# Designs tried in a protein design chat: VH-VL binders against Isthmin-1 (ism1). Part 12

Target 1, 164 residues: Isthmin-1 (ism1), of Danio rerio (Zebrafish) (Brachydanio rerio) (q5ege1r286to449)
Amino acid sequence: LFGVDTDSCERWMNCKSEFLKKYMSKVATDLPSCPCFYPTEVAYSTADVHDANTKRNFRWKDASGPKEKLEIYKPTARYCIRSMLTLESTTLAAQHCCYDDSMKLITRGKGAGTPNLISTEFSADLHYKVDILPWIICKGDWSRYNHARPPNNGQKCAENPQDE

## First folded at step 4 (VH-VL; framework fv_tiragolumab)

Design s30
Fold by ESMFold2-Fast, scan of step 4:
Structure s30 (fold): chain C 164 residues (1-164), chain A 125 residues (1-125), chain B 113 residues (1-113)
Amino acid sequence: as target 1 above (164 residues)
Amino acid sequence: EVQLQQSGPGLVKPSQTLSLTCAISGDSVSSDSAAWNWIRQSPSRGLEWLGKTYYRSKWYNDYAVSVKGRITINPDTSKNQFSLQLNSVTPEDTAVFYCAREYSYGFLDEYFDYWGQGTLVTVSS
Amino acid sequence: DIVMTQSPDSLAVSLGERATINCKSSQSVLYSSDNKNYLAWYQQKPGQPPNLLIYWASTRESGVPDRFSGSGSGTDFTLTISSLQAEDVAVYYCQQYYSTPYTFGPGTKVEIK
């Protein structure tokens, strides 16, 4: 019933400065890969998880509570986690990972996590402007939104079928 | 800057539909950084949030469980206003009704920064 | 639903003296990701709508006098008026916006002795 603002969405997805391209590349090397299965200790407290790609340990927080609005932002996800900023961080970004009810990483579709370019720990306001507003501009079309963002470790974990 | 002006009948008979409108100036009802709320106030229940409508890529509504099933909150983008319809009213629905703006980014829940003047609605035969 | 309670129900304070109002939530309203308490305080005078005083438990709304301050975290919150003025006679409400449905305390009436 409501038309999509295709022009605004495509303008956002296509408008990438050299700085943004470089920042996205740096984010990919600074962030941990998503664990292939939900680390259950995160449900009770912050958990340390070793990341083979960066050869570092990262602390993770639960991102599954009512404030995360998973039914809107990640409608097929049951659990999500977000990586914490550390003294070793070279960017302001945080990894975001979402899992199905079998605790398996969602690698595709509307439930898949995607890195937050600005961690909520650094600034909730900047996170909204950088990470959330583009989703709104693209009318909640997660397939288009996710096309513009890096995947959350699809090549290290078994990939979900495209519409799961 | 932002002003909310309420209108609607102050007397409704039991079993009928209570209908109120809140006209917005200084902001757009389809603003992606606002949500539009209805709250009522009575001596017996105090301040009670009823629900909200907001535009984020598409229109959303959230309703309090206590009124869910007989409440509708609808935006009207052409008139820059939003309305409340509450069906099957009883004397217990007698209250002062307020519309309010929630300063909200994305789907974040936030506080009410602007309120309408209030409308006393009496449900009586 | 998160249940809000306030104490006292009413408070009589002399001009220039301190008024303290307490608010409790049945569940924590602290969001760990941004470390903010999703609690607001409103002032309501007869015949008027509520007016926002404080949000995120301790941030004073623009235009609100410095004598109003909010404190607390998690489930226990306090509104303090450091030096009560005649225009501060009103009912004060706390409100959580951590989760819908949003809920308000029953109010605390502040009067001059």
Scores: ipSAE 0.158, ipTM 0.724, lowest interface PAE 5.4, mean pLDDT 83

Design s31
Fold by ESMFold2-Fast, scan of step 4:
Parts: structure tokens; sequence; C-alpha cells
Structure s31 (fold): chain C 164 residues (1-164), chain A 124 residues (1-124), chain B 113 residues (1-113)
């Protein structure tokens, strides 16, 4: 009882849920599915990757560098990628996919990618406020944070074991 | 406006622990948009970043390899300050020490506010 | 570690003339995801801490005169003072914040004459 009344994470999620449900539905149809294995083309930044679900081609960029702070935000991930905004994008969102040491998609747990509701290409400041601050408010609890977030669309990929 | 005020002894004997404190006003040491750094400056090494502490759902610390396990940077939320402890000091650690804020510690890790500096001499 | 170098070590420039300071990083500080160079410039006057002038290689900090400009990308960067004023006598440092440990250049001293 007390937890429900005093939990700022829970209050934030409840207040935002109507907006997030509508936006997440649109994001789910706008964003590509995560490849089951790290796409080698990302390293060269020149090739489009076709997404069967949306029937569109997407460009991906590496999201594994020091500025991503993977040790804080995706602690079990070795590699991450982010989809690029295109002229055909219907949202400001970007897909985010993270991979283990064997280059296999992490489908759940602390290392799993979660779509950026606001791409850093559109606004790094707004991305921080929309995507990162809720994680901080929820004290880094990925289970609670992910409750209100779209999946990384890797459901056809083999699930990895639970991270904890 | 943010202000950083340093305090601590200006003389430390070799092999002992150097301890400095940086008091923060105009911001919170637990701000989710800031990180709190220690930097030193000497004629021989120039400006050298030593490490930082920051709050992102829990406390994190990053330290420079140059101070290899001798350094601890700790926040004190009750006093709105953070401290530096550098163990086993040698004369080569003689420097002016600065505390500094990097604001928006996720992306913007440049130092926008600095303390006044504290000269610490390591000598017997 | 990313090593920063600056040239020249010292520079004597007449009042009203242009001063140019160069900075090189041993590795690229350009992040492809946001196309930003994680490079800052600081001014330090005697007895004072460094003061932020420029971040993101070319963005002036609030309150910094427009005679100061930064340029460059990747590994090669330049700080330009278009018309040196007496109050610009100082040591100037570049700093990369692409990865920890953050590293500074050795500084360039700017003097009149």
Amino acid sequence: as target 1 above (164 residues)
Amino acid sequence: EVQLQQSGPGLVKPSQTLSLTCAISGDSVSSDSAAWNWIRQSPSRGLEWLGKTYYRSKWYNDYAVSVKGRITINPDTSKNQFSLQLNSVTPEDTAVFYCARDYYGFLDEYFDYWGQGTLVTVSS
Amino acid sequence: DIVMTQSPDSLAVSLGERATINCKSSQSVLYSSDNKNYLAWYQQKPGQPPNLLIYWASTRESGVPDRFSGSGSGTDFTLTISSLQAEDVAVYYCQQYYSTPYTFGPGTKVEIK
C-alpha cells in the first residue's frame, strides 16, 4: 500500500500509460526488428538491411562506443546498434538492439535493447528526458522500466537465459 | 549559479593519504545531470583527470589508470559535497588539485564549473 | 588512452592580430551516432582554474566572445582568436571527452608581442 502511494516510478508509469500505449503501437509498426545476430554491415555503415516485418530497408549505426555507457545502461551487452531515422519514418523513434560476446541478440534482461522513443539523431536532450530519465526514476529496474516500453522485436530469435 | 568550494590540508607527508573535499552550492551532488570530478595540475604532468563520481539510479565511480587503485572519490549527500582520498602519496603527487562538474554526464562531459584549486605539497 | 598534443608550445601575437592554436588526438574523437566531436577548449589565466571556452569542437560557451572559434573534426582541431585582446593572454588547453580517462593537451601559452 505504502509502496504504491510512495513509488515515484509506479506513479510516473501510470500517468504516462495512455500516451505510451498509443505511441508504442505506432513505434512497433515503424521500427525494424532486431537481427538475431550482429549485422556485419553496421561496421562499414554503407549497406541497408531489409526488414521483413515492415517491408522497408533500414540503415544501422554502431551504438557500442564509450558515449553509450553500456556498463551502466546495458551491463551485459558487448555490442549494440541503433536504427537510423529515414525520410519514411512515421515516428521519432529508433530501434535499439544489443548482443552478447557471441554476437547473438540479447532478448531479455539488463543487456537487452529497448527502442529509443526519441532518436538521438532528432535530439540528444529530448532522448535523455524521454528514454533515460524514466530508467533513473525506476532506480535502474529494467523489469519495471520495460513494462511501459515496446519490445526490441526480436521474438523470432532464440531467447537467451535470464541475466540474473 | 553553481559554486564549488575546496578545502583540505596543503601539506602531506610521503606515504600518507591526501584528503580533499569539494562543497557544492547551486546544484545537488546526486543530480542525475551532473558528475563530479577531480583534476590535478603540475608542471611535469600538466592537467590530469583523476576520476569522478555520479548518480544514475545508483552511485558510480570512474578512475584514471594513472592513480591505479590509490584513489577513492566519495559523495556525501547530507553535506552536498564530495571528497578525494589518494593513498600512498609521493613527491610526484605534488600538484594543484581542482574539483569540477561535468554537466549532463551522459553526453556532455566537458567541465563547466571548477573549484578554486588547492595546492597540495607532498614533502617530508 | 587518447593522447592529446598541441602546437605551438608558445605563441607571441600582437594586439588585434590572429592567433591560431592546433590540437591533435591520437584517436578519433568523432562519434558516428551523433556526428559530434567530443573535444573542448579551456582558457587558464595565472592563479585561476581553467575556464571553458568551447565544447563539441566548435560550440562557444555562453559569455565567450565571438572572436574565439573552434574548428576541425576527428583528430585535428584548431582554436582561433581572430583579434587578440590584452585579456586573452593565457594558456589554452584542448581536452577530449570521448572516452575515459579524459585527457588534456599540454597547453599553448599565448602572449603579447
Scores: ipSAE 0.092, ipTM 0.698, lowest interface PAE 6.3, mean pLDDT 83

Design s32
Fold by ESMFold2-Fast, scan of step 4:
Structure s32 (fold): chain C 164 residues (1-164), chain A 124 residues (1-124), chain B 113 residues (1-113)
Amino acid sequence: as target 1 above (164 residues)
Amino acid sequence: EVQLQQSGPGLVKPSQTLSLTCAISGDSVSSDSAAWNWIRQSPSRGLEWLGKTYYRSKWYNDYAVSVKGRITINPDTSKNQFSLQLNSVTPEDTAVFYCARDTIFGFLEYFDYWGQGTLVTVSS
Amino acid sequence: DIVMTQSPDSLAVSLGERATINCKSSQSVLYSSDNKNYLAWYQQKPGQPPNLLIYWASTRESGVPDRFSGSGSGTDFTLTISSLQAEDVAVYYCQQYYSTPYTFGPGTKVEIK
């Protein structure tokens, strides 16, 4: 585990390791921005979507299935997608984006997707330890978790205003 | 640019407490990317990890089961150092003691910097 | 505890020749989730602390000469010195950091033949 052990939420939340800081900084520039509306046509991992901010093409996969357990991890989300690793990826991370009933990006709160520091495509076990286990140890404190892992790389979606 | 400097007595009597300190330069003892270890070396046991201390919003300690109950590793943030106390020593505790740094991300736990070593002899 | 063993206990090699040191762990130190071997190699010269040579079984520490290389996976590992030099006379230790307590091998002494 990147937190040494998993015995407390405080340990994970206060980890300011230089390695983690550098890695998270690279993640912010490596990951695509979330589409403002659910991209139903490109959720199949069969079409490249150009990301204007990174100047790169990404494939997205649906992350809304039963194994994602949205009722636990993203209880207000209806649909979620996850970006896929590419040969141009400089990190092992994946963007995670969640959408409401109107197909609009959730930008704040407990339903908002947050970046996965380790893509499930790279390693499901390491993803669990780095991304999921800290969330579980923190008992789903979305406010603290989202502060450490900002939705949509900390960017607002101009076409989908922030909620309160 | 990390350097570890050890100090402490080289002779301790049986049943007494062995006490050593390790002063850190080039890093902070409360750095959340590091852990601070004590390791000893003797002909009979070879290299033996004893324990570590590290800061993550609060201080934590991990100790080897072989010395658990006799060992205390304490940080001193004001002096940027950490110490080892080993109680109830016997001649079998005679060893060269080293302090060492590892990272504590859970997947980078090898020792990249070591102190110079201190020979501690336990004899009457 | 994971027990580490090394072979041979001592090795005499001529200058410029290849030296091979073996290390075995009593259980696998390969972590399936990241596919990394939690194994390091150290060099210790008389009167000095151990010096890190290799971590993750095969990654050389910065400043370590290219003649040092590590290989192996799971329970069986090797440290190779491709062309022994006089300054390489030392005791070499493997170490697992897969689980606490961290444990070291008994060491292999490398001497000039």
Scores: ipSAE 0.000, ipTM 0.484, lowest interface PAE 11.6, mean pLDDT 80

Design s33
Fold by ESMFold2-Fast, scan of step 4:
Structure s33 (fold): chain C 164 residues (1-164), chain A 124 residues (1-124), chain B 113 residues (1-113)
Amino acid sequence: as target 1 above (164 residues)
Amino acid sequence: EVQLQQSGPGLVKPSQTLSLTCAISGDSVSSDSAAWNWIRQSPSRGLEWLGKTYYRSKWYNDYAVSVKGRITINPDTSKNQFSLQLNSVTPEDTAVFYCARDTYFGFLEYFDYWGQGTLVTVSS
Amino acid sequence: DIVMTQSPDSLAVSLGERATINCKSSQSVLYSSDNKNYLAWYQQKPGQPPNLLIYWASTRESGVPDRFSGSGSGTDFTLTISSLQAEDVAVYYCQQYYSTPYTFGPGTKVEIK
């Protein structure tokens, strides 16, 4: 079941695109925007951060530990956080935000966070199949997949330098 | 399908460098879904992981603290193999050395294929 | 470092009988975010490299007979051979891959009674 070629990436994206389009309309309305700087309180425990766009608090947890494998999945990121599912959540998705050495949000490139369409808190198996497996078969080529994702820079944080 | 074939000298003098190679067939050493490990086995220490090398847009290495500073694991993409160099060996380094693959299909980091093993004796 | 221990050191079992091997980790190897136990089991026969039997504590590797099963969670794990065959005489090792350095148990030798 693991395709490791470029053609398999296009095939998977085409088959899943209708699901992604339908699901993204709901995801975009509920996920928080990334804080512009790493909230250091999440390094010690889960923390609530107010989101200006939705005008409510979201609970965040640190996603910088060794199991996140940032050196593989988010090269150049030093810190990452992930939003948590709660009983008030209207989506199965989780926001994902990554930060550089200066704790500043990475807004573009391979180190930038990308929302998890299915939170591991909802289903680790569905998360792997929906979020991780496409990355593997696409060999980290996120250009097309990123077009289906909600932006994580909704609070208009300063953009990283152009990466060409 | 995947096979790992080891080669290298079986006798090394104390203070010299121990050098082994592991040739890969059925996979690529630069595969972004795999990592390439060295593990040793001795009566006194049991099975001991030494380190790994892997390609993810660039080459990375991870080494066990017990050998860090005297170990180097290097890939050779032209020969589809990877090597181990362990400097300043002592009799306590006498062991059977194995190369092994772990896979990075998502979150998989167990050793699914192993080389045949090479007994390296450190003595005068 | 996570320290792995196994019990018993050796086990003599009659052909067709059940063999049970225990493995304990000094820290939990259960990762709460994916609910996976980062624990593998290997079989090693004399003169051969270790051979993967089980990963994620309970998932059998392709080609491994169904008489081999793994169970447990967190810090306490068990490998069970439901009906010992002659070819199962070997040393069995557990391994954690929760954090580096990856560490192995000292092994359990399984022999025919």
Scores: ipSAE 0.000, ipTM 0.512, lowest interface PAE 13.5, mean pLDDT 79

Design s34
Fold by ESMFold2-Fast, scan of step 4:
Structure s34 (fold): chain C 164 residues (1-164), chain A 124 residues (1-124), chain B 113 residues (1-113)
Amino acid sequence: as target 1 above (164 residues)
Amino acid sequence: EVQLQQSGPGLVKPSQTLSLTCAISGDSVSSDSAAWNWIRQSPSRGLEWLGKTYYRSKWYNDYAVSVKGRITINPDTSKNQFSLQLNSVTPEDTAVFYCARDTIFGYLEYFDYWGQGTLVTVSS
Amino acid sequence: DIVMTQSPDSLAVSLGERATINCKSSQSVLYSSDNKNYLAWYQQKPGQPPNLLIYWASTRESGVPDRFSGSGSGTDFTLTISSLQAEDVAVYYCQQYYSTPYTFGPGTKVEIK
């Protein structure tokens, strides 16, 4: 049951934004930027993608399967990918990137990727409590959450048209 | 629920290595939401943070500049404990040593649980 | 490194009266992005480790009596005990956790007059 609960959502957003801003300053230096186009090399499980901002190589995995339920959580996205934790990681976060039918990064709206503060690779339970449960209490209002989420490490991609 | 218990010699000779251990109960030394610290206290320096160890996909250490080059803080996951080694000690290192936890998840970074303290005297 | 100073070094207050302890940081511990001061206060009694009283400059730790309060922002902070009780006789330390190395003030000893 996901009634419109603006009071609890606003309380969570205020608390989350305080920790998120502090955490983001470390997460931004740890996470790769989303490639502006779907990286075809993620089809190969051993492929590394170099991130110019962090000067590190990252491995990505597909996050487009039926279990991801993109039709619910990322409407308009065709493909999503998630960065893998590495031995160089200084946080528990994972980058999450979603792409449209043209293989272009979705930069705004409901289909845009939402970086995980806690990677599912590290702990599915902690990921649920930190990243998913707040979404539930906000009735899927990603517009507030996305405003406070970690940025794409300053990388500018061609932006999708604003949907209000 | 969380308890930190310290052990180690109370007397160390100058130029030797000071070694202390902090045993953890109620939490895991490899907990991703915690960091494990050593702090010392002496009349001349007051409370002085020495460093910490923490697990984030791999083990990390942060050390205070004042002890950099002489200090090692190491976890032992099989015994659920972490240790302090301070090399080349002098009488100025005489202090009460505390282990302490901070929680890095959410970046709280203040010390919520402390060990009982161990007085270490550096003398011949 | 951020240097912490406290004043006074010793304070004698009568039971039931207000005790005020000051703490200064050599640079701001206010993080503009979250508008939080990364400052904590600890109480230490003889033979015991320090106990956390306050974090975020003004947020009281669970179980800490409401006679303890913290205030201030940026570089100047105050711990207030509104009505000193006998069990409050201790040394009080401020600590910044804005950046490593974490640093503590030299302490303020609170005694009964």
Scores: ipSAE 0.000, ipTM 0.488, lowest interface PAE 15.1, mean pLDDT 78

Design s35
Fold by ESMFold2-Fast, scan of step 4:
Structure s35 (fold): chain C 164 residues (1-164), chain A 124 residues (1-124), chain B 113 residues (1-113)
Amino acid sequence: as target 1 above (164 residues)
Amino acid sequence: EVQLQQSGPGLVKPSQTLSLTCAISGDSVSSDSAAWNWIRQSPSRGLEWLGKTYYRSKWYNDYAVSVKGRITINPDTSKNQFSLQLNSVTPEDTAVFYCARDTIFGLVEYFDYWGQGTLVTVSS
Amino acid sequence: DIVMTQSPDSLAVSLGERATINCKSSQSVLYSSDNKNYLAWYQQKPGQPPNLLIYWASTRESGVPDRFSGSGSGTDFTLTISSLQAEDVAVYYCQQYYSTPYTFGPGTKVEIK
């Protein structure tokens, strides 16, 4: 993208504004935690999964297909899933969870899923502008991007896992 | 929490420039997650959006056609505020002026925080 | 410009009863690509700025009581206040944000009967 503005990228990605802090806090309480292992029932799209943290049920959609371009956006991930919007949703956000070849949740690095601030289910155009375009402007700075959008709402599936 | 505090003169003579300032706390005027608006309210025109300023790699302005050519909305990053200048005012510009924020990186133009309002009377 | 109209211009409702306010846009504010209505509702009390109640036609802003609900699609929208409380006496405005300039309805005044 010609004429990239790295100052804008840094300020936005750091979640320093009161609005972004408020929105991210609301997103963190609205979104489900990622299952620690790839849920095989997602392949059949049949189960509502209860999330203990939010005390709500969520439906999940597979996000592992060719159109997701995991080799570009999540290069170490093998499988990904995205939470679906519900009638109880208080934000436009969707949780994004990615898993390695062993079906274990990736919690750090380039392959870790990060919350979509705008669900593709709500608007593909707004999702692109809010979630994808900032990543492009920052030239794929995963570390800065993940800081603003912590994988799994900042939570770990296990206390100090060896392979994390 | 975000708070918007307005200041400026309550009386302006016809043909002069109306100038108001909105000071921001709890957010940055150059935040990529917000846009900063001026809206006025009068009995004859109701609520009327005038324009906005916002930072997206560079500063942008959008203005309502009804005031385009007379209006300037400018940010001041050092003071964390933004201002309204409306030139060549007439008594029809008499209104309560509000500054307001729209959010989600300026992509959604409903207004979640408003200033307290400033009544500006244009008369001789 | 999209022109917004509201009806009635004033409404008197007894405490605890339902209040219904209508809003019409001169053209559709439904975006076909995302199937969302670009419409918001505000409450304004005397001497105060408008306060956001509802956005996307039916989504309540955080902290807004659940007695407030929005419905409708395209050009016809409704704000409903179930079980009107004394604190709900105010003027209510709809707003479209489908296209610039963003425009507001003329307001509906809600009073206790």
Scores: ipSAE 0.000, ipTM 0.473, lowest interface PAE 12.7, mean pLDDT 81

Design s36
Fold by ESMFold2-Fast, scan of step 4:
Structure s36 (fold): chain C 164 residues (1-164), chain A 125 residues (1-125), chain B 113 residues (1-113)
Amino acid sequence: as target 1 above (164 residues)
Amino acid sequence: EVQLQQSGPGLVKPSQTLSLTCAISGDSVSSDSAAWNWIRQSPSRGLEWLGKTYYRSKWYNDYAVSVKGRITINPDTSKNQFSLQLNSVTPEDTAVFYCARDTIYGFLDEYFDYWGQGTLVTVSS
Amino acid sequence: DIVMTQSPDSLAVSLGERATINCKSSQSVLYSSDNKNYLAWYQQKPGQPPNLLIYWASTRESGVPDRFSGSGSGTDFTLTISSLQAEDVAVYYCQQYYSTPYTFGPGTKVEIK
């Protein structure tokens, strides 16, 4: 794999299939909203966190470890979590939420979580092709990449002061 | 195919700076899917990873704690190469130095798939 | 840092016989999200750089002969050469790429009896 130019990124973004648009709409209704503050329950793998928007309970996993490469993919984030697939899941997606050093949700900018269209729990290889490769095609431009992904601020948490 | 070609002096005096260059063909030093590493090998320390440089919207460097403070790994995009500078060398730094590529396939794959030919650097007066 | 150890230091095996090399990591290199072990094996012949044989503990690199296989999970790993050939005389290294700094085992020298 080689880096690609901005024309390749533009072409990818403009050629979103009807299938991808439909899938992203399903993802938006299937995933929990990010908690506004880092949930301490995530420290316990059996703890359920209730999501008011979907009226469902979700389990969250820590996504802050060294394999997550936060310094590359979510710079400025201190903690991240990823939602787990449930029996009620209608898609293969996982919510991704990142928090600053005050445990407050990062709602925009380079440190903001971006929903995974394919959960790593389901397939790390497919996750790479669907979620990570577009980021590489867009040369790690978080503004362009995040614009193309579903939002994660469903609880309408306080917005960050600037996009960074 | 990717090739890594090393160059630099094979003899360095104690307390001076060791400088090596790795020229890349078949890939770009600023590739978003690659990282560029320096590894050394000596009888006493075995294979020892020293650090890497990589481009992900901006340049990053990771260095091993054993050489942190003495080491600089620097890309040169115009020449498609990267360099190693190791300051204040001692005879204990005598080793065969290798440059190597690891492919960060998303956040997952980080094994060394291509290596330079190696450069023996002797630190001696 | 994750410390890698290998056993034995040296192994003498007759042509056509099985060679087994062990590798241990001081911490698990299994990533729970994808259930993959971030462990690689390299072969090094005199005067040459290390050559990648196995990655993700058990996936053989393209062009590597079928007689080489990797196994294990978590902290304990094995490289097996099912039928040693003369060209397999080399030093073999395991390496973790779970976290930086990347670390290598001290190597196992494989020789013909």
Scores: ipSAE 0.006, ipTM 0.610, lowest interface PAE 9.5, mean pLDDT 81

Design s37
Fold by ESMFold2-Fast, scan of step 4:
Structure s37 (fold): chain C 164 residues (1-164), chain A 128 residues (1-128), chain B 113 residues (1-113)
Amino acid sequence: as target 1 above (164 residues)
Amino acid sequence: EVQLQQSGPGLVKPSQTLSLTCAISGDSVSSDSAAWNWIRQSPSRGLEWLGKTYYRSKWYNDYAVSVKGRITINPDTSKNQFSLQLNSVTPEDTAVFYCARESGYSYGFLDEYYFDYWGQGTLVTVSS
Amino acid sequence: DIVMTQSPDSLAVSLGERATINCKSSQSVLYSSDNKNYLAWYQQKPGQPPNLLIYWASTRESGVPDRFSGSGSGTDFTLTISSLQAEDVAVYYCQQYYSTPYTFGPGTKVEIK
């Protein structure tokens, strides 16, 4: 019958439960905004970075190592960072920010950071089911999938031109 | 469910190219949630990972440094299979070769995974 | 490259008794971001390919009997067979998938005493 070939990625993004709507709203208020330039404090494991939007201090972890495979999953990104869970966290989410070779935040395209709804620090298995599995059904359509997640440009940093 | 079926010559002469094929059923070679691996096993080296091919918006290959200059792993989407070519073989390359699926996730940065399905194995003897 | 070692090389155990196999990695296979150990165990019988038993160091693959269990973290890992059955005679391999090249231990042969 007609409709059996409906785009599975489109179906997933449009099938929003009340739970998913509530959770994503909480994530948007819980996560720090990405700094417009790479915070050098991330190089120091004990440094706290103050987030003006949430009025909280966050610790960030480097997400640029070889296991991150940036050349595949975040092409054009030189550095990435991920926010750490804190006692004040109201969700299990983690912010993800990626920067170009000039230390400037990448705000669009495949190199832009994508927040994790469930931090890998808490559970890689739950992260896979909540974050990664939907990416699989979208089959490399980064723009459609990323559009469904909270944006990383909360400080309204200068937008990089689309490289298309 | 998922099955991997190997084929190729069991005898190869020294200095020639060893060629094997792994046919996939129950999954797609271009699945962006899988990677397709070749592993060999010999008494002298034990189990040795050789490399893999995988599709993430475009095709990628990873190869073990020990074979990097003489190995090629290629997918064939029309036949739903992938192949191994190992150049300039020596008797030391005599081994049972296995293909194996690595499957977990595709768009995440944690795409290193364990091998859940293996081919039946192909004994390749390198001798004159 | 991460080097994997196993002990003992071979183990003879009576039916119904416990078998213990050890595996060590030359560097940690624990990834701090997800708190998972990238370590798997495989069973191989003569003429067959390796068969997955355990992944993430301690998670048993579907269909694998509960007498098989994995434990350990970082660099030191153990596979335990709580009550050896005749069908468990095989060579057992540990494998790290923390980074490429993926590497395997040399294997431990388990046989009936």
Scores: ipSAE 0.023, ipTM 0.649, lowest interface PAE 7.6, mean pLDDT 82

